# VHH binders against Mitochondrial amidoxime reducing component 2 (Mtarc2), part 16

Target 1, 303 residues: Mitochondrial amidoxime reducing component 2 (Mtarc2), of Mus musculus (Mouse) (q922q1)
Amino acid sequence: GTVAWRRTRPRRRRQLQQVGTVSKVWIYPIKSCKGVSVCETECTDMGLRCGKVRDRFWMVVKEDGHMVTARQEPRLVLVSITLENNYLTLEAPGMEQIVLPIKLPSSNKIHNCRLFGLDIKGRDCGDEVAQWFTNYLKTQAYRLVQFDTSMKGRTTKKLYPSESYLQNYEVAYPDCSPVHLISEASLVDLNTRLKKKVKMEYFRPNIVVSGCEAFEEDTWDELLIGDVEMKRVLSCPRCVLTTVDPDTGIIDRKEPLETLKSYRLCDPSVKSIYQSSPLFGMYFSVEKLGSLRVGDPVYRMVD
Short names: E, the ipSAE of ESMFold2; O, the ipSAE of OpenDDE; V2, 0.75 times the mean of E and O plus 0.25 times the DockQ between their complexes.

## First folded at step 2 (VHH)

Design b2v (from b2, 26 letters changed; framework vhh_7b18_3; at its last look DockQ between E and O 0.01; V2 from the best seeds 0.00; counts 0 for: pae E 18.7 > 2, placed apart)
Fold by ESMFold2-Fast, scan of step 4:
Formats: structure tokens, C-alpha cells, sequence
Structure b2v (fold): chain B 303 residues (1-303), chain A 121 residues (1-121)
């Protein structure tokens, strides 16, 4: 072989340009269920963590382990979650509340689950919460599973096998990235084009940024928020899930998706990634772990 | 209950044509994306084509220019017109209904029973 040339580079001092302010932070403990607004969060390599609660570390599955989302069961968006020290309290229309421990039920069986064509494990959360979801949804038998960081996540190489340039990360039950970010201005722009206004909860972002122009987040490559450094992964492609009203659980199947398609389709050069899905919001990986809070300035890092 | 019933498969010579049909019931057809996938003997499941509720179409590169997907919402039917068939197109073809969710990589929620297509001289 050839002796590799090795160069030691000094740590670069990046220029910080403030592009906005964090206006809201949401964590979504259970996939497709209501988000919890928090004032402060830690960002781990696998996503947001508030205390012991991690973003999308619980998921509703069919008995065969296939994931269930609001795409199949729109009423999942009506399941509200309250964080009470070591417990999640779940509430839904017509249901008695149920209390779920945050601690992994390590004595329960592990399910082999399937998300987005990929295998992933989940620890069964017990018969009581399974029966609660089954009674709420009334269509078939369901289970709830919980991820643990000792389990193997879904890697970028498996999620995007044709996109070898993407940085390496893992996700549990989040769709495809550790952090999802949208600006308030982008939502305002969308609502100028809609007869019936939609709110940010239709799109389920972790971080909402104010103080920038519409779709300015589409241009952000590297961000510093609080102690956290984030790197752009991809634009967020939208599907029929965005047509579920988070207050009613009614799936429209048309809006705001049809309006988004009228002006937010990707450039032809990246059609292999996004196909015909309209783009709304940005996915980020966490490059430097740390904490961030509502009210923090959002900086773009430029070299 | 959702049902997808494929018809139109059979034996054809190389260079020939077949039209597959998939009759759907149990859901509001016009609200769903529809697609076709195939299981080639000795290989895994391969996506062939899809058509969104809005009419946007995509094709796997090996069938592009030879296959055409279309839908008739009034009849709740999706079609796959297959032209210039090759021996390597021999497979069981499955109709599917669902959403094209590039965010999640999930493409379809419901599948038909499949129809055999054999391209042989």
C-alpha cells in the first residue's frame, strides 16, 4: 500500500450568525401520539431527552410487530401524554387514564418489530397498556413496545442505502433523523395558501424557530443552539400523515398536502431522494451533545 | 375489509405485452396511492411502480419506458401495462395500496395475493 499523508489541523473558530430563536420544543414519547411541550431538553445522538423520557422511544405495534402510525390509526394523535416524574400518564377520548412507568420493563419479552422495511427490537410494555390501546382503537389487537439504547437502532446506511454521503447516525422509532426542525415563518407562509389554517402540531417538529424568513431553514447546514451542534441531514418530505387534525383525529387525506405539493416539490436534481413528496421542515443529526432551551438563540455556524 | 384482487397474469413470449389489473374494495380508492411490486424467483421483493392519489408516477429503472402504471378512480382499479417483456420480468406481481412515505420508507399498507407473469419462449 501507499503511506497515507496525515495532516493535523488546528480547531477552527467558526463564525456564528444568529438566524432565529427557539420558540418551542416538543418531545413525542410515543410515535404518532401527542407531543409534550418542554422548556429545556438534552440532545443525544439518538434525539431529544427530557429527564428520563426520550423522543419516540415507545411505539404502538400490531401483534406481528409491524409499526402502527396515525396513517392507519388517525386517532393516535389524540392520545395525550403527561410526564409525571417516573411515569407517563396517557389520556384519550372515552378512556380512563393509564399510568406507564418510564423505566424499561426489563423482565418483559422483546418483540422483533418492523419499521420502514427494517428490523428493530422493542421491549413489551405489558398487557395493561396493550389492552388500553386495543380498547381505544377498536380495530385489532395492539401492543406497546419500548426501545433501549442497548438495542440496535436503524442506521443511515440502512435508511438511505443510495445516499452514501450522509453522516452516520442511528434512530430508534423516529422516522429518519434524531432532530426535526421547522420555522414559524414557514407555517405562516403555508397558512396564507390554505382555506383552513393548520397549526405546527400537524407536522410534529422537535424544535420550532422564530425570527427568520419563510423556508430560511432550508438553507441551514450547521447550527449551534445552546450547547448543541447539529448538522443538516435532509429536507423533511411530507405524506398523508400531515393531513391528520391533531385536535380531532380526523384524517383529511388532501390538505395541507395538496397545497404543499403545489409549491414545495423538490428540485429535479434530488428527485431520487424525495420523489413526489413535498418538502416542509428540516432533519438534523446531533454532532455535539448538550442541552438547549426555549428562548435560546439559533446560530448558523459558518467557516 | 380491504381487498386487492390482481388479474391479467400469464405466459407470454419475450417482446410481448400483458396488462395487469387490480380491483380494490373496502377503502376510498381515490385517497390512496397504488403500486406494483414483484417477487422474482430466488430474489427478494422488488418495487416496480407506483401512482399517487394525485396521479404522480414513478418507475424502477429496469422497467422505465417499458411499463406504464395508471388508475381509474371511478372503477377503483389500478393497471400495469407491461410492454417489451423480458425473461427477467418473470415474477409474481403484487398490487399494493397505501401511502408513499419517503420520510419513513414505508410504501404500502395493504397487499393483494399476487398474479404470476412468466416470460418464456
Amino acid sequence: as target 1 above (303 residues)
Amino acid sequence: QVQLVETGGGLVQPGGSLRLSCAASGFTFSDYAMGWARQVPGKGLEWVSYITSGGDTEYQDSVKGRFTISRDNAKSTVYLQMNSLKPEDTAVYYCAAGTYDWETGEYFDYWGQGTQVTVSS
Scores: ipSAE 0.005, ipTM 0.284, lowest interface PAE 10.5, mean pLDDT 85
Fold by ESMFold2, look of step 2:
Structure b2v (fold): chain B 303 residues (1-303), chain A 121 residues (1-121)
Amino acid sequence: as target 1 above (303 residues)
Amino acid sequence: QVQLVETGGGLVQPGGSLRLSCAASGFTFSDYAMGWARQVPGKGLEWVSYITSGGDTEYQDSVKGRFTISRDNAKSTVYLQMNSLKPEDTAVYYCAAGTYDWETGEYFDYWGQGTQVTVSS
């Protein structure tokens, strides 16, 4: 490790310990849909942003505003997204591509949506993309909605009412926090325990770190990556969504989740938070905004 | 201080009906998912039904079509209407509240004290 002085933020002297290197950066514009690998990103207080495209600022909903995820519609993971200036281009098996503008007319309907037991707003993306998703998924009528920062996000207090010690932040459609991180070593270790190996994409991290030991990220409290400072929120509890194969859209419902349950259950002292869910990866909030890129060293900040 | 208080349990004949109520205090009721679980004698705890903040409901297969969960946000109360009761429904029923993960049925942080439901002649 190293020690660095922070001139613009007067604090007690801190050491920087390099714990790894950023090996991959992912943005998932539409919840449950395929991620986009990028080489560089801005890190905002509401998550990663590349140009005008923001992580999980879009989601598929039913006509009544309730969210749809890959648990209900596993084929969502096969919807691929191309990032273009001012537009998203969507592709899926058996479908003609569709292009939608990132900037929506302010007159478009704002839906009252429901996401993991919490209300949140979303601006309708229009009938054309709604019909596209409906034709693709076929089970009922669906719509696509977009969050914008003029809307109220889901706050830390509403997400985790019994965890008053957590840093305050807001999220749009991410499950729990602005940034999700996993190490490559943790995946390698998991794969030694599985008959069928799985890819990192099963776990949908924003940042992948190489060069550390398996599960070392469980101990990381505060990180410096590029210009960005992050603070631990919680471990990431895993559910059956983790069993959706990102290449086929087939939900296994058993693996890799059952294997994770065999060795990744939480300490009894925090069972009220995680219950029986196995833990894999870490959630972070953003303390200092900035940019980061593939190849950046990852430092743990230690007092 | 979060409080969940169940009422409405009791003895009922097979085929009969009961309505359970759970009065909640100490949190903003409209923000929370609410649910019911039961402890069958000699078995572990099992989920019965839950209702999201937005009013979406789910039921275990064995009670679907017989039980109805509902909520009244103005009264901070969740209900379980139990019709066509069977001896197998005999259990202690618990009310629960928390942040809802409808996919796993987990993450309920608060539990009531339970109310006995007995279905027998």
Scores: ipSAE 0.000, ipTM 0.120, lowest interface PAE 18.7, mean pLDDT 84
Fold by OpenDDE, look of step 2:
Structure b2v (fold): chain B 303 residues (1-303), chain A 121 residues (1-121)
Amino acid sequence: as target 1 above (303 residues)
Amino acid sequence: QVQLVETGGGLVQPGGSLRLSCAASGFTFSDYAMGWARQVPGKGLEWVSYITSGGDTEYQDSVKGRFTISRDNAKSTVYLQMNSLKPEDTAVYYCAAGTYDWETGEYFDYWGQGTQVTVSS
């Protein structure tokens, strides 16, 4: 039997084509809270990291462990976070600031949490911050939980059980993927269709790219930014969260979501994935760990 | 592509020993902390041991004195020597790789597929 030596086709030197420039980077330490703009970030398999703080590794939950987002509590977007000296400083309108350690004692209780129908663990951040959020939101009792890498994240198989072709990745509390990217041009395009202009913060991306055409990001499969390689996962299906004003915490429930629905619906062939949700932004997984900075060129890797 | 491949799992009698190996590729092994975690079906992931890029080791109390973590940077491999195994050690064992922060601990971002360890009479 002639062992057909499958000639490992020489890895064709991937060509790099510059498609844009990183114009903004945001980390969202607490899910649904205000983003922190950073100049540099590490990209890990589970998302962005700035120093000791990881993107969406904190989450507000009800006492029963269910996730709370700006969909239910729009005022969460008004909680600002400052990263200093191994602490998170939280501020919100009408509240005194609270300071939280980034590192929690291992003795802190671990909760069973539920995020979009999936189970995930979270370590309790303590009664003080729980009371802070409870007092701020004034609707019910809340807790703040932190994910740590001693816990099992949500896997692609759980997130998208019908999409077996997707690359394997794991996330803590992000909705769908480790990295979310939007181009400035796409926002500009959207705003040409809106009476009331919206800013990028409505969509809560991790990376903003300038220098490309509107929705060009939809065509990007593999990217090199800095020393980070990332691969496209899916488009970002948009929900009512995009109608929360990041400056006021008021939810409109219409715009810009209705406008997006008018011209950014998915192809019928992928309706099983996105349903009736309009698409705006792209999800990426991190294939090669590294760092990127604002100002870095964005390269498309083309075979 | 980052790969972590666990080997060495299996069935062992109480009091027996196993040595797990995790072969790593696709990243600069020497720059990463390596660790082992285990999971029992229906239970949460539990860290067992880790070794920093500098060679510092830490163990869970339940495995102290019984398990030893080590690494060979030349081979890009991390090991877990498990002695005096107990039925409660039965789990899927996962290899993990991550960055180390002195103040906050280790962040493990890469995971293997896991290897089954069963301790039973």
Scores: ipSAE 0.006, ipTM 0.233, lowest interface PAE 9.8, mean pLDDT 90
ESMFold2 (binder alone), look of step 2: mean pLDDT 83; pTM 0.834

## First folded at step 4 (VHH)

Design u13 (from b2 with N58Y; framework vhh_lunsekimig_d3)
Fold by ESMFold2-Fast, scan of step 4:
Structure u13 (fold): chain B 303 residues (1-303), chain A 121 residues (1-121)
Amino acid sequence: as target 1 above (303 residues)
Amino acid sequence: EVQLVESGGGVVQPGGSLRLSCAASGFTFSDYALYWYRQAAGIERELIASITSGGDTYYVDSVKGRFTISRDNSENTMYLQMNSLRAEDTGLYYCAAGTYDWETGEYFDYWGQGTLVTVSS
């Protein structure tokens, strides 16, 4: 059987238990490209936003609209982005900088794109930035597309149709959820098992939490950070992308992934969700929009 | 080659029972979530039941208590036991197997060809 939901219920009493402190916040405007460290951010239903710049609202695509990530083009991790109110400034090794307006003409073509088995639209960012990425990557012709809020986002409903709680949100170009969180203690634990140490940028979290035990974030269902309420979606499964060195753009293909597989595989009961991917970090949806900042206490909402 | 082959469909009177089978080959069956979808005339295809790799099940409200999904990993076969059948259960029943391949970043699903269930008085 299933438990029938009541039409009305007594209000749940919430207790706030501090579990840590926000030590770092990153926004990643372009999928697979370098993140930008910020001291504060807004959290929207579709993820972090700094002014006009939204997390993973841009992505590089092939001419046929298929996504391109650091899986295919590891040197994308070396593309640095400077945030300015109306523009992104892009820099990469061997390239002249390019300035991209955040607001695109409505006449720019809308592409039908494909991202992790789901269809999603993107507005073309123009020939100049397309040629810039094509010249940087040197393997084939590429374009850059931008999501806008008039477009329909991706949901996890197709990936996990039996999991109704995963239908609470939409995303543009993130893999799974609006917010990705890892603790410093979890990275420290991983590094005790590695010959060559890795830094947090290998894993591309939006929020880093200090002051908790290793993998304690795996137990957090509902969080309050600043004004923002977040709800657990699932653990973050890791793939070969985590073996790309964010400083060199070189893909190792083995570490830290093989070490993660040695102790962070999922329970067999959830194999259909995670397969053989090791788990490192947590995905959250945004339940109450608001602002958060570095130095904010992280509270678990318990009851 | 990956294949899902449904069997067990047919014509049954209201109140009757049918057992559908879905035989799978060409992939690691035990690692996949498994689904039964139904497509009736004039209605979009809908998920009616699912079972995870660990055996957790979901049912759409209209079939709860009447249908039972199960899997046999040793035989690479999924079943749908359908009891107390109603006219509205008539449709093409598709089995599907799905997983998200985090290594490639792609959702993979495999579909059968469908088997017809007709509940007729």
Scores: ipSAE 0.021, ipTM 0.482, lowest interface PAE 6.8, mean pLDDT 86

Design u15 (from b2 with S50Y; framework vhh_lunsekimig_d3)
Fold by ESMFold2-Fast, scan of step 4:
Structure u15 (fold): chain B 303 residues (1-303), chain A 121 residues (1-121)
Amino acid sequence: as target 1 above (303 residues)
Amino acid sequence: EVQLVESGGGVVQPGGSLRLSCAASGFTFSDYALYWYRQAAGIERELIAYITSGGDTNYVDSVKGRFTISRDNSENTMYLQMNSLRAEDTGLYYCAAGTYDWETGEYFDYWGQGTLVTVSS
């Protein structure tokens, strides 16, 4: 029982402080698979949308509906997606390409799935793409499911009822929130502490911001980017998924996670949310729908 | 491995008091937020009070000012002090702890067995 709640601000005038510039925008159609770089996107209540393609509206599941992520199958990060003519084209090492319609297969069966601690449904995408993933991963039988906006979404408010500041919003298959944002300066700072450099794709953000200080995004409560207003949800806790090399599909299990744990653990007062996971990046909800693009200034909204 | 055990329920007259306890084992108690839920006959289970790892508390309007939640990290126990009890407070009281393991991507939802509180005249 949580429904997305969009806030209407009582004040029309607000002061805007520029804190950076959008340097990169990624959409990730299939959970755990490779992202697509775009120059412009719409932001909806449930995340980014480029044309008809929506962020994390597809997910790989086992036949029983249990989610599959790069935690179990790291080679999912090597599945590349091309967006063209109302279709997703999927490619992966050793595989023939497959073309998947973006249009919902509305006559196909619905799977009951579970991810991020909550139940969620998905429409089956058919035997052809299921066999493609099964042949690629080679460990067991897999299916692909697609979210339908008529289905009930998930919210972190159900997982953390104690956090009164959390807004009611819904997501399909993202881990936490509609929008994930990291600054370039934060990545640069992390890399000064690593023997082997990592790139932004390890962390899978939707929006990358340049022109600010390292970890300055940790302080941003309300943002205006292009036409879009966003509000802070949570800091992004990092797990073993951050140790998967997006170019090789090899899971390190140690770095950059151990380095992040050495300096990015949460304050003890919020340990009930984050536990011992290090914090890198920010989760936002969309308060005012609209479009944004690479090169847009990023403003904090200050009253 | 994780276990939450409630105690302290019973029968009490309107205006009376009860203290519920929730003894926890199998996890690092001080790191977790803990919750009290109440389920009356024919009614969905509702969150009535919580206490964060930092000690912040919150209550639903119907119990605010009458109930006090607290925790003792040295004893791995959470309490609910219930004062000025009303007939509407009758129900099963559940201790709960929910956690998401960001490392594994798995959610663990832990519930006690419940303890019955009956407020009758």
Scores: ipSAE 0.022, ipTM 0.502, lowest interface PAE 6.7, mean pLDDT 87

Design u18 (from b2 with D31Y; framework vhh_lunsekimig_d3)
Fold by ESMFold2-Fast, scan of step 4:
Structure u18 (fold): chain B 303 residues (1-303), chain A 121 residues (1-121)
Amino acid sequence: as target 1 above (303 residues)
Amino acid sequence: EVQLVESGGGVVQPGGSLRLSCAASGFTFSYYALYWYRQAAGIERELIASITSGGDTNYVDSVKGRFTISRDNSENTMYLQMNSLRAEDTGLYYCAAGTYDWETGEYFDYWGQGTLVTVSS
């Protein structure tokens, strides 16, 4: 007799199920500063890119390289950024505008920085912009650093080696992953529980999805949006940064965080990841690079 | 004072068994993922086994089916049951605990001092 190899069965049979529509896309060039609304973006393995501008490729640091976020300096959320040609134009209350080249200042010194428990480097952006941030914040001397793709990035897998489902990817200065997504319905639900309403800018997502039910995004494992395939990394754990009003720069320290804690805490089985932080929004890695735009349907890839 | 204290190491013959213990104090043990690392002579320290706060386990391929990691949150203790020991299992075994506080942006990791396991040949 003859024995043939058993036919190889695919582990997954996938079909596309529309779960919503992209209603807004934001890129945040500088960590903790205002986002820029865009109609279309490229998604790279390290996150969103509009032209030469990459999401969270700039960060404010102390002179010793320690990161500065709106946790320490809430008024960073008031720094607005305009994208023009090869430059960022920065504006803030009480400040003259400053123009920053997007091109890496390759001859400037490299700072050793640290954020989210991991070391990461940054190229110094020069004395002019450093003095601008120092004059704006008025508390101590600050520098601005820019990530270079020749530098080593960060990944949550390094912090949680026990979590086998976490993919090996790299990010510059984002907290966790290349893409951060929230639904409009989840924000609407949260606002039904708050005396003072909050807007999406409190939570700083890259992609906002409409047309789904509240917290439906918590169930999305693999997405196709435009040409881009994304895979779930973690739920977004929320901290005191979500209590900073993006219009005033005032940190409340209580809301919406206390309300989120009342109904959005993690399952006890994942406390080693999230502790007591409430969950609002989703982190994704980019599995297939490409373009997406406002108005694109959001598809879940299902069996 | 935060401490992780390993015990149970020693000299054993090939094919033998050992049970390592890691006793924890000074922190909320149940909130942490727990790890066993091994450092052999002249080789970089490697992660050999892990257990999440929910009890999910992972192992490096060389110890799968032979080693079992477990945790007892009521006793603040983690274990590594080592069966069918081989000469290549010889090394210093370190327990570790890790978590990240999303509110402060601070990473908490704790390490034991190590316990020596020698598989005689």
Scores: ipSAE 0.220, ipTM 0.611, lowest interface PAE 3.8, mean pLDDT 88

Design u3 (from b2 with A33T; framework vhh_lunsekimig_d3)
Fold by ESMFold2-Fast, scan of step 4:
Structure u3 (fold): chain B 303 residues (1-303), chain A 121 residues (1-121)
Amino acid sequence: as target 1 above (303 residues)
Amino acid sequence: EVQLVESGGGVVQPGGSLRLSCAASGFTFSDYTLYWYRQAAGIERELIASITSGGDTNYVDSVKGRFTISRDNSENTMYLQMNSLRAEDTGLYYCAAGTYDWETGEYFDYWGQGTLVTVSS
């Protein structure tokens, strides 16, 4: 045929509308373990980076390579991580502190792992940290694996190929996308509906925004924060993981999830994506890499 | 119990048309995103088209404007209308249905056996 070649048109200059301010930034090096509050971060196409530490670039796996999360092992939320220039320092209740180098020998074994029904590789972090997690959790043998950028990530197109706004993004061990954002006002709204208040750490966002109305973030398609341009991927569906108390490691299994289900279920038109999971927070991809910091204005890009 | 069965494949001349059908049984068809994948000899399986539970469609660039995906929830059937067929459209066409269970963190997908499309003179 005579099908015209179409390239992406040069992006039109966009109007910037301030919608809020960055109030907090967290990086979560190990899936399901405690976040680290930072004043400034670099955003890469695969998520937040602070120095050599990348968001969700480590995960705990069973010996067969299947992922382990706080759904199965709620006490993972009690593992605290201190960021040092070339090391992670891990602490947990009843455990001796362990130091893990961020840079692993290239000779360390690569494991085939499974995460959300997809294959992904991870480099073994060594027997010492594996034994540390095994001794801490006390249920079965575990290992820790680390992603590196020479490995192939999971693509959002394979996760949600039906969504026309999803591009060929890659993620390592995050569930869905490079960046997870929630507003303070949305948490305040949720807490008006709960007998026992929950804090933002139940939901594990990378970026917290203040100065907007509850659930305004659900409407944000493209954002500029600092030097970083982000594009909406999808709403964040919530599961039983959100019922784990980040201070105790105790799983409630009901709240805040049941309250979220009472008013935050998706439209039937997107049920194939979200099923019966309630929606709280937003997933974004990084379109233009750069740095952002606490106190930065959050702009919506409108054309 | 869960089955997807493709039909409508065959041999067609360049510039011709074919309609593929995918009949589903054993699950709630209207709750799933539906897909057509193509696997050509020596080439990795590629997503060609998708349609959500709400009817939103997506296509790989090579077939945009030529192929149309549609679904009939009352008949539990998905279609791929293929127009202006080219030699490079030759391959095994697989229908698939997929959804995520966010509670378990599992992705569920169901696949047909494939139907062969050959574009030749």
Scores: ipSAE 0.213, ipTM 0.569, lowest interface PAE 3.6, mean pLDDT 86

Design u34 (from b2 with F108M; framework vhh_lunsekimig_d3)
Fold by ESMFold2-Fast, scan of step 4:
Structure u34 (fold): chain B 303 residues (1-303), chain A 121 residues (1-121)
Amino acid sequence: as target 1 above (303 residues)
Amino acid sequence: EVQLVESGGGVVQPGGSLRLSCAASGFTFSDYALYWYRQAAGIERELIASITSGGDTNYVDSVKGRFTISRDNSENTMYLQMNSLRAEDTGLYYCAAGTYDWETGEYMDYWGQGTLVTVSS
């Protein structure tokens, strides 16, 4: 069998309570670009992996190294990615297809990048794909960078130094944690409050869980899914990126964010973490590496 | 205009006490986490104490039991009460207010200019 890595010290024997079932799994290779639905995935300490492709290990940057997201360039959500063994194939409206090798020459320049107020490095993916993104977005010059596991990741301890209870983990280009999870029931609840319905792709989760009550995932501290053990990091705060329609690339700027703000704001005691951002979904760290698949039961681990 | 202004630094003998103040303006003080950082000569700034918007406090082990962080939201001021001072506590003390703007995806940090604390005979 698979030798699992465990980041936490051994725990006492725990009871398993089934809270749901995995209904969908997505990997998002390039930050802000379309996700790829998969039937199964490996979970590493830095997030989901399908073969050689890792979740949010690529991002679009400006020439100065600052990250670019769908906040600035909403049409990034229309870039579709096809996974091949050694290549990513990118497609976008009005563009010729481009093929990107996953393994880059070691001679490619390393850029100093900036993501959510923290420094992070990225290896340049070459002029061809840089020109492809520049031609697609048409606003300024862009480059694509790839994270290398020899580089230092970002840590929650630097982002939230007042929150000593947060787990010590590293991520490449995800917002704050290796795994992002939402329940179907939470999306259903939100849609009862919206004139125009939204789909799960507005929120870009890695794992979707069915069979639980709305917002029940807010209470899950430790999960076992397949071979993988996960631990709660924090609730997922939502921003204007949530208002980008994943089918059109049009940014609404109001919904579903205004509706989420009407009932999903944090308790005043944790305003220093979440400010006025509404909470929708959960961030988890990976405590025991392994595989999970669509159809797996989701267990809460309790003492 | 956002401002954080430290005061209360100075020269003190080992075993003495100082109270640092950080006066804030230009933002909603009560909604922010607040921090005291220390920078000694030749080393990177270290976080020594923090207080959340809800009043929860954290300290680095070297100052725990000797330093107390507090906030007065009505006066837009944060304090660091420093007792039983040691030579190793010498350094520039910076106050900071931190938040993450989830709307823009940017971490916003506001920093003071620093106040010098010297512990010597």
Scores: ipSAE 0.057, ipTM 0.555, lowest interface PAE 6.6, mean pLDDT 87

